VH-VL binders against Jerky protein homolog-like (JRKL). Designs and how they scored, part 6

Target 1, 218 residues: Jerky protein homolog-like (JRKL), of Homo sapiens (Human) (q9y4a0r168to385)
Amino acid sequence: LQPEQIYNADETGLFWKCLPSRISVIKGKCTVPGHKSIEERVTIMCCANATGLHKLKLCVVGKAKKPRSFKSTDTLNLPVSYFSQKGAWMDLSIFRQWFDKIFVPQVREYLRSKGLQEKAVLLLDNSPTHPNENVLRSDDGQIFAKYLPPNVASLIQPSDQGVIATMKRNYRAGLLQNNLEEGNDLKSFWKKLTLLDALYEIAMAWNLVKPVTISRAW

## First folded at step 9 (VH-VL; framework fv_patritumab)

Design c3 (from w02 with heavy chain G98H)
Fold by ESMFold2-Fast, scan of step 9:
Structure c3 (fold): chain C 218 residues (1-218), chain A 120 residues (1-120), chain B 113 residues (1-113)
Amino acid sequence: as target 1 above (218 residues)
Amino acid sequence: QVQLQQWGAGLLKPSETLSLTCAVYGGSFSDYYWSWIRQPPGKGLEWIGEIYRSGETYYNPSLKSRVTISVETSKNQFSLKLSSVTAADTAVYYCARHDYEYFGSYFDYWGRGTLVTVSS
Amino acid sequence: DIEMTQSPDSLAVSLGERATINCRSSQSVLYSSDNKNYLAWYQQNPGQPPKLLIYWASTRESGVPDRFSGSGSGTDFTLTISSLQAEDVAVYYCQQYYDTPYTFGQGTKVEIK
């Protein structure tokens, strides 16, 4: 398989409702000054090919099926592929839906556009939230998932210091910039930040991750 | 069984601040939005505002300048403060539950109501 | 704001007869993306809080008798009590939850003839 045909997907948690500060951006943390509370959480999944030139739309799992902030937004026009789960965790059903409805069609279209054979592999860790390997396969068998041993996965998928960390830094920097433009009342900014705002910000953060950052992770 | 128990001021003078608290027993607090709704004697229902466990609030624009809703998740409680009351604020005040899964939802459990009378 | 208007303001119905209450919204409460009508109906007995009867315009809440039914879509909705019982004497309210602020109809008082 060519590098264009080799994909990796990694999951991470994000506390999207956080107070941005210069210190939190630098240290990679989100904290409320004088208040140590855990804020709203979502699960994000990043997926791209080995060249970094095909980045799939982020998959986001939140708690609400249709959050208050989504009221006027068609879910097809969201900057992410949004799913809901009571704990905001990835589960077997959501992963399979994402694979069948999003991953396979988008990979097929991308490879077709490049004049490449419509064959691809999705490299995954053995997470409990990932379905059995045999069910993550396209109808023609040409696009399929393969689970890596834990030690091999950690060497090939160094998202800890690469792709995911860069995306999260971009997210926090974007929130800081937004807060500075809105004024200097951190409490007001925190109260006004909606999940929809966060989804646009994290989508921009993902878009800002350079292909070379992704390709170097392989 | 889910029960909403409410308490607070019953008699107020004009210009005072109304303060009511609602406590949730026997059910999940964290997976719902919690609202305050009022009903003047012999009239219909008016939604005041809602709060989620995070402290995120949405208020009725007609009352926004006078209303504060706060939450104490550790106690499964949320509270209403309405400042600068007048006779027009005389009503039965209800706390109520609604699902957070949709951008809007119906109210499936209600507190018993607290009659607040504003008179000199 | 979405304005909710009920008709009639009051009606008197004989025991065992059909009662019909109408509710009109000033704009559609049908969300095209999920094809749901964001409309609920409540029953309020004297001295009690409102009790949920119907949600999503036509779904009956658990424990609500089957003589209660909801219908309609978009801007025009109906609550029907197919055979009025004595315990159904109450004020009925429709409510939209399509947009904030959530708004209620003015109420319809149902009495026995």
Scores: ipSAE 0.049, ipTM 0.637, lowest interface PAE 5.5, mean pLDDT 85

Design c4 (from w02 with heavy chain D99E)
Fold by ESMFold2-Fast, scan of step 9:
Structure c4 (fold): chain C 218 residues (1-218), chain A 120 residues (1-120), chain B 113 residues (1-113)
Amino acid sequence: as target 1 above (218 residues)
Amino acid sequence: QVQLQQWGAGLLKPSETLSLTCAVYGGSFSDYYWSWIRQPPGKGLEWIGEIYRSGETYYNPSLKSRVTISVETSKNQFSLKLSSVTAADTAVYYCARGEYEYFGSYFDYWGRGTLVTVSS
Amino acid sequence: DIEMTQSPDSLAVSLGERATINCRSSQSVLYSSDNKNYLAWYQQNPGQPPKLLIYWASTRESGVPDRFSGSGSGTDFTLTISSLQAEDVAVYYCQQYYDTPYTFGQGTKVEIK
């Protein structure tokens, strides 16, 4: 398989409603006034091929089926693929739906656009939220998932999770830039930030991750 | 049962800032959106805005530039600030509980109301 | 904004007779995915806050007498009081909660004839 045909996906939690500062960007932290709420947490999954040139639209799992900030937005036109789950955690059903409805069609379109065979492998760690390998396979069997042993997964996905860490740094930097441009103090910015705003910002943060950052993680 | 108690200054001069607070007793605070709704004497109801425990707010666009709603979850309280008041802001102001279902709220519990008069 | 229009502005009905109040929205408040109408009705007595009577266009709030009923779908809604009692003299408001800003009708005053 060519590097264009080899994909990897990683999950992370994000407390999207946080107070960005120059210090928090530098130290890789977010400040949240008061207690953290599940309403302020989502699960994000990023997926890209080994070249880093094909980054899939982020998969985001939140608690609410219809967040209030979405009601004027067509969900098909969101900057992410949004799913809901009561705990805002990835589960077997959502992973399977993402694989079948998002991953397989988008990988086919990408490979076709590059004049490559529509054959690909999705390399995953062995997580309880991931379905059995046998069910993560396209109808023609050409696009399928493969679980990596822990020792091999560690080589491909370094312990610092460089790609995810870079995306989160980009997210915090973007929030800080928007706060500065709007002329708001940090606390009023935090109060005004909606989930929809955060989804656009994290999508931008993902888009800013350079192909070389992704390819070096392999 | 749930009880909403509200307080704040009732007499203002033009250009001043209105400040009202609502405290919630006898029920869950964290699971609801909390609204401010006003009613000028002899007229209908106008929704001002809502807030969730996270600080997430939605405001009526007609008032958005002058309105700030804040929440203090540790005290089960939320507050309204309306800046640059004029005589048109004279109204009874109510706090209310928004029953959260999907993307909208109807109001099942209301505070008793605070009459705010703006006069020179 | 979704504009809510009530008719009539005032209504005089004899004790024990039916009172009917209409409410029209400028756009549909029916959500196809859950098949619910995002419409509520309130009763307001002089000097008191509004009291919720009906939500989801036709669901009666707990403790509200059976004589109150709501009907309609989409853009046209009706509140019916089947047998008017003296305590029903009040102003009635419809409210949509399909989209923000939430909007109310102008109100209908119900009086004894």
Scores: ipSAE 0.000, ipTM 0.457, lowest interface PAE 13.8, mean pLDDT 83

Design c5 (from w02 with heavy chain D99S)
Fold by ESMFold2-Fast, scan of step 9:
Structure c5 (fold): chain C 218 residues (1-218), chain A 120 residues (1-120), chain B 113 residues (1-113)
Amino acid sequence: as target 1 above (218 residues)
Amino acid sequence: QVQLQQWGAGLLKPSETLSLTCAVYGGSFSDYYWSWIRQPPGKGLEWIGEIYRSGETYYNPSLKSRVTISVETSKNQFSLKLSSVTAADTAVYYCARGSYEYFGSYFDYWGRGTLVTVSS
Amino acid sequence: DIEMTQSPDSLAVSLGERATINCRSSQSVLYSSDNKNYLAWYQQNPGQPPKLLIYWASTRESGVPDRFSGSGSGTDFTLTISSLQAEDVAVYYCQQYYDTPYTFGQGTKVEIK
């Protein structure tokens, strides 16, 4: 398999409605000026190939089945693949749906666009939220997941600190820039920020992660 | 078992600010949207706005310039402020629980109501 | 805004007879993605807050007697009380929750004939 055909996925939590006290965030603990600390969380999954040239649409797991801010938005036109779960955590069913409905089709389209054989492997750790590897396989068997032993997974998985940290930094910078451009006071900005706003901003933050940042993590 | 208890000043003069608070007992506060709904004497119901634990708010556009809803999650309370009141704001004000799972709310638990009278 | 209109404004029904209340929305409250009608019905007794009867147009709230039923889809909805009891004398409201601001019908007063 060529590097274009080798994928990895990483999960992280995002507290999307908090302001860091400094540019460096204190593990999701933030304060909104004039208020108690406010946190609202989603799970994000980032997936890309070994070259970093194919970044998949972000997978986001939130709590609400249909957030208020989504009312007028076709879910097919969201900048992310959105799923819901009561705790906003990844689970076996959501991971399976993401693999079958998002990962496999998007990988096929990418490989076809590059003139490559539509064959790929998704390298994963053996997390409790990930289904048995024998169910994570395309109908033709050409696109499939492979679980790595814990010691091997820690050595070849793309660095959470590199790729995910860069994306989160881009997210925070984008929110601050939007606040400045709107001319709003900071308190008003955080009160107005919706989940839909956050989804557009995190999608843009992911798109800004450079291929070299991803490829060097391998 | 879920109880909504509300309080606040019931008699106001024109131009003053209405302030009401609702406290939630006996259930999950953080998993729901919380609304204020009013009813003028002998008339129908008007939705004022809703808030989630994060501070996210949605307001009725007819009242948006005058209304502020705030939340104090540590106390399981949320509050309504309506500025520049007139006689048209005389109504019974209810707090109510809305759903979280979907993009809209129906209301399964209501407070007892607080009659607010605005008189010269 | 979605305007909700109820008919009739008042209704007198004999004990044990069927009562029917209609509710019309100015636009569809059926969400195509989940095939749900974002419509609720409430009962209000004098001096009390409204009480939820029906949600999703036809789902009866826990503890509500089965003589109450909701039907309809899109823009036209009906609340039916199959056999009116004395305790059913109240004002009834429909509510859409398809879009903000959430809006209510003007109310239908049900009285015993």
Scores: ipSAE 0.060, ipTM 0.644, lowest interface PAE 6.3, mean pLDDT 85

Design c6 (from w02 with heavy chain Y100F)
Fold by ESMFold2-Fast, scan of step 9:
Structure c6 (fold): chain C 218 residues (1-218), chain A 120 residues (1-120), chain B 113 residues (1-113)
Amino acid sequence: as target 1 above (218 residues)
Amino acid sequence: QVQLQQWGAGLLKPSETLSLTCAVYGGSFSDYYWSWIRQPPGKGLEWIGEIYRSGETYYNPSLKSRVTISVETSKNQFSLKLSSVTAADTAVYYCARGDFEYFGSYFDYWGRGTLVTVSS
Amino acid sequence: DIEMTQSPDSLAVSLGERATINCRSSQSVLYSSDNKNYLAWYQQNPGQPPKLLIYWASTRESGVPDRFSGSGSGTDFTLTISSLQAEDVAVYYCQQYYDTPYTFGQGTKVEIK
């Protein structure tokens, strides 16, 4: 397999209303000066090939089945692949659905566009939220997942943290820039920010992660 | 069984701020949107606004400049403030639970209502 | 804003007879992605808060008698009471929840005559 055919995916939690240095964070919750502690969390999963040239649309898991801020937006036109789960955590069903309906088709399209064989491996840690690897396989068997051994996963995870950290940094910087450009103070901005706004911002943050940042993690 | 209990001052003078609170008992607070809806005497229903546990709010544009809805999730309470009241704000004010499977709210539980009279 | 118009404004129906109330929205409240009509019906007795009867245009709320039924799609909706009983004397409101601000019809007063 060539580097274009080797993918990895990693999950992280995001408190989407938290901004740098002006927000108090208490345990798993985020507060803004003058506001009550509120829990606003989603799970983000980023996936890219070893070259960093193919970054898949972010997978986001939130609590609400259809947040009110989504009403005017076709779900298919979201900048992310959105799923809902009561605790806003990835689960077996969502992971399998993402693999079958998002990952496999998008990888095929990318490899076809590059004139490469439609054959790929998705390297994953052995997280409890990941299905048995036997079910993470395309109908023709050419695109499949493989779990990293614990010793290999521990070596890779530290470098993957750099990619996730860069994305989160880009997200927070983008929120601050938008607040400054609109002339809002932090309290006004926090009250105005919707989940839909956050999804566009995190998608932009992911897009800004350079291919070399991803390839260096391998 | 879900119960909404509301309270606040019922008599106001013009220019004052209306303040009402609603407390939720017996059901999940975090899984719903919470609304304020008013009804002037002898008239129909007017939606004021809604809030989610996150503090995310949606207001009726006709009232947006005067309305603030806040939530206190640790107490399962949410509150309405309406500034600069006039006689036109005289109404029965209801808190209500917004049930949803997707988006938008229909209201399956209502508070008893608080009659607010604005007079000098 | 989506405007909700009910007809008639008032209706007098004999005990045991059918009562029909219409509700019209200024734009469709049918969401194509889930194929649901974002329309609810409420009953309000004097001095009491409204009580939910119907949601999603035709789904009866738990505990609501089966003589109440909702029908319609898009912009035209109907609430039917198949056999009016004394306790059904009330004002009835339709509500759209397709868009904010949520809006209600002006109400239809149902009386026995």
Scores: ipSAE 0.006, ipTM 0.471, lowest interface PAE 12.7, mean pLDDT 82

Design c8 (from w02 with heavy chain E101D)
Fold by ESMFold2-Fast, scan of step 9:
Structure c8 (fold): chain C 218 residues (1-218), chain A 120 residues (1-120), chain B 113 residues (1-113)
Amino acid sequence: as target 1 above (218 residues)
Amino acid sequence: QVQLQQWGAGLLKPSETLSLTCAVYGGSFSDYYWSWIRQPPGKGLEWIGEIYRSGETYYNPSLKSRVTISVETSKNQFSLKLSSVTAADTAVYYCARGDYDYFGSYFDYWGRGTLVTVSS
Amino acid sequence: DIEMTQSPDSLAVSLGERATINCRSSQSVLYSSDNKNYLAWYQQNPGQPPKLLIYWASTRESGVPDRFSGSGSGTDFTLTISSLQAEDVAVYYCQQYYDTPYTFGQGTKVEIK
């Protein structure tokens, strides 16, 4: 398998409805104004190949069934692959759906576009939300998942320069820029921020993660 | 095991505000959307709106100017207010639990219904 | 809004015989990304609230007899009662939950012939 055929996915939680500030951007933090509610939390899954040149569309699991400004006819134009779940947690069903309907087709298209054999491995840590290794396999058996030993998984995810940390920093910076452009009233910004706004912002944050940041994590 | 109990004023005059409350017992309140659905006598079902524990609401556009749904999460209750009622608002009003996915909810538990009559 | 149309408006079926109710949506309620049809079926007995029978077009709610089944995809859906029992005399409604406002069919009254 070439580096283009080796993928890794990792999950993180994000409180998307937060107040950006200059200090929060510097420290990589957001302030939630007394309402740390589960509907303001999402689970984000980042997936990319070892070169960092193929980043899959973010998988986002939220509690809200539908963003306020979202049009149902625009489902193809969502900046992320969105799923809803009662607690906004990844579960076995959503992970299997993402693997079968999003990961496998998008990896095939990418490898086909590069003139590579449509074979790939998805390297995962042992999470309760991940199905058994045996069930994460394409119909033809060419694209499949493998669980990493704990020691190997820990070496791939450096905390301070990790892909997830960079993405979250980009998200907070983007929120600050939007707040500055719309005005400097933080309460008004918080009241106006919708999940759809957050989905666009986190997708941009993911897109801004450089291939070298991803490749260095391997 | 989940029970929805509803109450409120059943007899109204035109121009008044309808007020109904629904209380949830025996199951999880915070993990669902909660809806109001009405049925005029001898007619079909009309969805009024829904609320989530955060206070986030979605309303039927035909009723949006008159409807307010609110939630009191600490009591596992949610309420409907419909202003400026007319005889056309005479119906049985149901509260219901919405089991949801990305776009919307289907309703797996319903309250018994409250008959609201608007008469002059 | 998505309009839901049922046919027939009323249906008379002998005990033990098959009853078939159709539901048509004005636009597809199949979401391509999760491959689910956002369609439910309800049974309503006189003086009672509706009771959920089927969700995701074909998934039977817990406790619902296996004589009830749902089928179809996209815009055309069917509720089938394979062997009508006396307690199945009711009005049946389809509902789409693909988009708000949620909309219901006009109802199909099932009665014994």
Scores: ipSAE 0.005, ipTM 0.458, lowest interface PAE 13.3, mean pLDDT 81

Design c9 (from w02 with heavy chain Y102F)
Fold by ESMFold2-Fast, scan of step 9:
Structure c9 (fold): chain C 218 residues (1-218), chain A 120 residues (1-120), chain B 113 residues (1-113)
Amino acid sequence: as target 1 above (218 residues)
Amino acid sequence: QVQLQQWGAGLLKPSETLSLTCAVYGGSFSDYYWSWIRQPPGKGLEWIGEIYRSGETYYNPSLKSRVTISVETSKNQFSLKLSSVTAADTAVYYCARGDYEFFGSYFDYWGRGTLVTVSS
Amino acid sequence: DIEMTQSPDSLAVSLGERATINCRSSQSVLYSSDNKNYLAWYQQNPGQPPKLLIYWASTRESGVPDRFSGSGSGTDFTLTISSLQAEDVAVYYCQQYYDTPYTFGQGTKVEIK
């Protein structure tokens, strides 16, 4: 398998409804007003190939219903692949739906565009939210998942810099920049921030992660 | 068991603001959307709007300019304000729990209803 | 907005006989990605709030008698009461929750013949 055919996916939690500040950007944490401290959380899954040149559309699991504000159609132009779950946690059903409906088709399209064989492996950690390997396989068996032993996983996920950490920094920086450009006071910005706004900012934050940042994590 | 208790003024004059509150007992507040639905006498059901614990709201476009739904999560309560009422706003108003997946909500628990009469 | 139309507006059925209520949406309420129909059915007795009977077009709510069943997909849906009982005399509403605003049918009144 060439590096283009080797993918990794990692999950993280994000408190998307947070007050933008220079402190949150610098310290790597989201800040929330104390008197209104309802932190709304999503789960984000980042997936990319070993070259970093193919980043899949982010998978986001949130508590809120999928927005229908764009148009009354079967397909919305969302910047992420959104799934709804009461606890905003990835579960076996959502992971399998993402694998079958998002991962497999998008990987095939990418490999076809590069003139490569439509064969790929998705390397995963041993999370309880990940289905059995036998379930995570394309109909033709060519695209499939493999669980990494703990000792191997530690070699490809550096502790001091990570794709996830970079994306979260980009998200917080984006919120701060947007607030500054709008000229909003911090409370007004926080009150107005919608899940849809956050989905666009999260997608932009992921897009800003450089291929070299991803490739160095392998 | 989940129970929704609602209250508010039942008699209004044209141009006044309707204010109703719904309190939720016996179940999870944060895992659901919370709606207001009305029913004019002898007519069908009209969805007014919904709110999530975050304060995020969705309103029926026909009422959007006059409707505000707010939430007070510390008390497990949410409220409806409908401004500039007319006789056409005479209805029984229900609060309801929205269970959901992806796009929309169906309503598994309802309040008792509050009859609101707007007299000219 | 998605318009919901029920038929008939009223029907009279003898005790123990089958009652059938139809609901049509102006556009499909089937979401292709999850293969679910965003349609619910409610029962309303005079002076009471509506009670959920069916959701996802065919899933019966807990505590609802087996004589109630839902069927259909896309734009055409049916609520069936296989053997009408006296307590089933009520107005029945369908609801789409595929898009906001959520909309209800005009209601079907079920009476004993």
Scores: ipSAE 0.006, ipTM 0.517, lowest interface PAE 10.2, mean pLDDT 82

Design d1 (from w02 with light chain Y31W)
Fold by ESMFold2-Fast, scan of step 9:
Structure d1 (fold): chain C 218 residues (1-218), chain A 120 residues (1-120), chain B 113 residues (1-113)
Amino acid sequence: as target 1 above (218 residues)
Amino acid sequence: QVQLQQWGAGLLKPSETLSLTCAVYGGSFSDYYWSWIRQPPGKGLEWIGEIYRSGETYYNPSLKSRVTISVETSKNQFSLKLSSVTAADTAVYYCARGDYEYFGSYFDYWGRGTLVTVSS
Amino acid sequence: DIEMTQSPDSLAVSLGERATINCRSSQSVLWSSDNKNYLAWYQQNPGQPPKLLIYWASTRESGVPDRFSGSGSGTDFTLTISSLQAEDVAVYYCQQYYDTPYTFGQGTKVEIK
């Protein structure tokens, strides 16, 4: 298989409703206001090929099946592939749906655009939220997932952290930039920030991750 | 089993502030929106507003200038204040649980209601 | 605001017979991306709070008898009681939750002949 045909996916949590500040950007962290409110989080899954030239649309798992901020927006036109789960965690059903409905079609389209055979492997760690390996396979068997043994998975773990960390830094920097440009105070900004706003911002953050940052993970 | 217990003053004079409290027992407080809905004698239902555990509120625009809903998550309680009352505010006031899995709320559990009479 | 209009204002039905209540919204309460209708139905007995019967236009709330059913889509909705029982004498309300403020129909009073 060519590097264009080898994909990796990794999951992370994101506390999307946080106060943007210069200190948050510097420290690589966010703060949330209010001692009585629970932190707002989603699960994000990043997926890209070994060249870093094909980054799939982010997969986002949130708590609400249809968040209020999405009311006037067709979910098919979101900058991310959105799924819902009560705890905002990835689960077996969502992972399978993402693989079948998002991953396989988008990989085929990309490989076709490059004149390559529509054959690919998705390399995954062995997470409890991932389906059995043999069910993550396209109907023609040409696109399939393969779980990495623990001793092999360890070879790419440090680089995976780098990609996700870069995306999160880009997200926080983007929120801070928007807050500064709008002239809002921090509490007012936090109160007005919607999940839809965060989804556009994280999609931009993912797009800013350089291909070299991804390819160095291989 | 979920129960909503509500209390507050039932007789007010014009210009006073209505204050009602609702306490939730037996179920999850944090996973729902909490609403106040009123019903004038012999008339239909009017939604007043809702609150989430975070303090996020949504109000009926017709009442927005007079209404405040607050939440005490540590006590599983939320409260309604309606200022500058008139005879038109005479109604039975209900607290209710809003299921919000999607945007919007439908109401699966209701308090018993509190009759508020505004008279001069 | 989305206006909810019910018909009829009142009806009298014999025990065991079918009762039908209609509800119309001034705007569609269907969200096309999820194909869900943001409409609920409630039953209210004198001196008591409303009780949820139906949500998402056709989903029956747990514990509600099978004789209650909801149907319709977009702007036109129906609540049907297939075989009226004595305890079904009440006022029935539809509610949209597609947009705030949430709004209710004016109510339909069901009485026994």
Scores: ipSAE 0.005, ipTM 0.457, lowest interface PAE 13.2, mean pLDDT 82

Design d10 (from w02 with light chain S33T)
Fold by ESMFold2-Fast, scan of step 9:
Order: sequence, then structure tokens, then C-alpha cells
Structure d10 (fold): chain C 218 residues (1-218), chain A 120 residues (1-120), chain B 113 residues (1-113)
Amino acid sequence: as target 1 above (218 residues)
Amino acid sequence: QVQLQQWGAGLLKPSETLSLTCAVYGGSFSDYYWSWIRQPPGKGLEWIGEIYRSGETYYNPSLKSRVTISVETSKNQFSLKLSSVTAADTAVYYCARGDYEYFGSYFDYWGRGTLVTVSS
Amino acid sequence: DIEMTQSPDSLAVSLGERATINCRSSQSVLYSTDNKNYLAWYQQNPGQPPKLLIYWASTRESGVPDRFSGSGSGTDFTLTISSLQAEDVAVYYCQQYYDTPYTFGQGTKVEIK
């Protein structure tokens, strides 16, 4: 398989109302000036091919099924693929839905656009939230997932951490820039920040991750 | 095992504010939307509004100028206030748990209902 | 708002016979992204709150007898009681949860012949 046909997906948690350098983080919660600890967290899945030239739209899992900030936005026009789950973490059902409805069709379209055979592998760690690999396969068997042994996965994971860390850094920088542009103090900024605002910022942060950063993570 | 207990004044005069509270026992509070739904005598069901643990609210447009739903997560309680009541607001008021997967809510547990009568 | 219309308003069915209730939405309640119909059915006995029977148009709630089934997609939905029992005498409501405000049908009263 060529590098364009090799994909990797990795999950991370994001406290979307947290700027760590200025705000205390307590047991996975973010404390903001003038407010109690905030439990506002989402799960993000990043997926890209080995060249870094095909980055899939971020998959985001949040707690709120119908966030108030979404009311004027068609969910099909969101900058991310949004799913809701009571704990805001990935589960077997969401992962399989993402694979079948998002990953497979988007990879086919991309490979077709490049004149490449519509064959691809999705490399995953052996996580409890990931379905058995024999069920993560397209109808024609050409696009499929493959789990990495723990030893091999541990060697790749550190490189993938760099991509996630870069995206999170870009997110924090974007939030800080918006706060500076509005002239708001931190308390006012955090009070106004909505989940929809955060989804646009994280989508921009993901788009700012350079192909070379992704390709070097392999 | 999930139980919704509701209470509040059942007799009101026109122009007063209706105030009802619902407390949740025996189940998760934080992972659901919580709704108020009413039923006038002999008529169908009308959704009033919903609230999430964050304080996020959605209201029926027909009532939004008069309705306020609030939540007190530390007590697993949520409350309804409906201002400027008239005889048309006479109904049985239910609190209900909204279960969901992607968006929207269907109601799997309901309180017993509180009959609210508006009369002089 | 999405308007929900049920038919018939009332029906009388003999014990052990099939009861069929229809529900029509003014707009589709099928969401293409998850391929789910945002439609639920409730049973209400006199003096009691509604009880959830079916959600996602065809998924039976835990504890609901298998004689109750839901079918349909998009705008046309059906609740079927395959063999009416005495305890099934009630008013039945459909509900859409595709968009707010959530709306209910006007209700169908099921009685024994």
C-alpha cells in the first residue's frame, strides 16, 4: 500500500474551557477565574493518512446531545463530525458508525481523486473502545482496520502524541488570540465561550497541523 | 428504580406565577435532559421545555416569554416557573427524563403529575 | 413546528385481535446522518402519566410486552398491538423528537369491543 492508503486514528480528551498556563486543572477538571471547577470535556479523534495530505474532519464526542449553541447551525455544516454520549467518551457503537459512515466513504473519495486504488488500512491501538478488527471492514473488503500489537503500538504512540500536542497548542493559542482581540478579561471570555465556538477553534487548530508534522509522526 | 418526585402549589389565581419542582432519585441526573410537559384536562400533551445540568435550556416558542426552567445539580432538582397564568394554563404538569443519543429527546421516566388549576 | 396527526381518534378492538394506530408527521423525522427515525410511542392509562413503549420508531422499551411493535420511516409510522389484552385499554400518543418544540399526536383511544 502507498502512504496515501495508510491511515491512523488516535483519541484524546479536551477540556475546551481550559488554558493550562493560567488556570488550575484538578482531577481532569478545569478551574477558571471567578468560577467553580468546570467538567466541560469532549473526546476528539484525529485521523489522517501517512502523507498528512488527507486529514479527516475531526470526530468529536460530547455529553450534550443538543447543545444550545448549535440551535442556529445545521449539524451537517458543523466543522466536525459530532456525536453525543452520556460520558463524552468513545464507545463501540460510535466508533463503528464513524468507520462505516465517515471513514470508509471519505477515504474512497480521496483515493479516487488521486487516481489510486480504493484500498486502505486504518492502523489502531488495541483499545477497549475499538470494535473487533474483523468487523471493521468495507463490504468489498478493500478498506479495513488492523490492530497493532502493544509492543508496536507503543513505538508509534509517542510520534502520534506530537500531532495531538500540536493541535492542542494551536487550540489554546487560538483561544488566547480571540480573547486579546475582544479586549475581554479572562473571566468574561470564559463566561462567553460556547461549545460551538470551541468546535470551530479546534477544527481550525486541526487544519493548522502541517502535513509534515503528521508524516514525521510515522 | 428511577423516581421523579414533583411538588408545588396546585391552586393559582390569574396573573400569578406557577412554581413547580422535580427531584430525581435512584438514577443518574447529570447525563440526561430534564423536561416539563403539560396536559390540559381532556386534551393532549404539550412540551414546555427542557434543561441540561449546565443550565442550557430549550423552550416551546408558544410559552418562551413566560417560562423559566432552572436546575440545582447539587440536589438533583429542576424547577419550572410560568408567569402571568390564565385559565388556559390549567393542566396536569409532568416532569420527565429525556433520553437521547444524537439529538432530541424521548421520555422514559415521568413524575406522577401535578394538577394546576387557575381560578379566581 | 412539526405537526403530528394520528388516526383513528378512537378504535374498538376485540380481545386477542390486532389493533393498528397510525401517526403522520408534517415533515420527515428521519435523520440521514444516523439513519434513525426520531419517533416515540407512549401509552397513557387514566389518571397516570404516559409510559414509553417504543423509541427510534421500532425499538421496544425494556419491560414492554412483545405484542407491541412499531414500524414506518420518514413521515408515516404505525404502532401495532398484535393481540389486544384488557390492560392495553388506554390512550396512545406518538411523539417526534427530531426538532424542538417536541410535538405529540392528538392521541388514539383504544377500547374493547
Scores: ipSAE 0.005, ipTM 0.470, lowest interface PAE 13.7, mean pLDDT 82

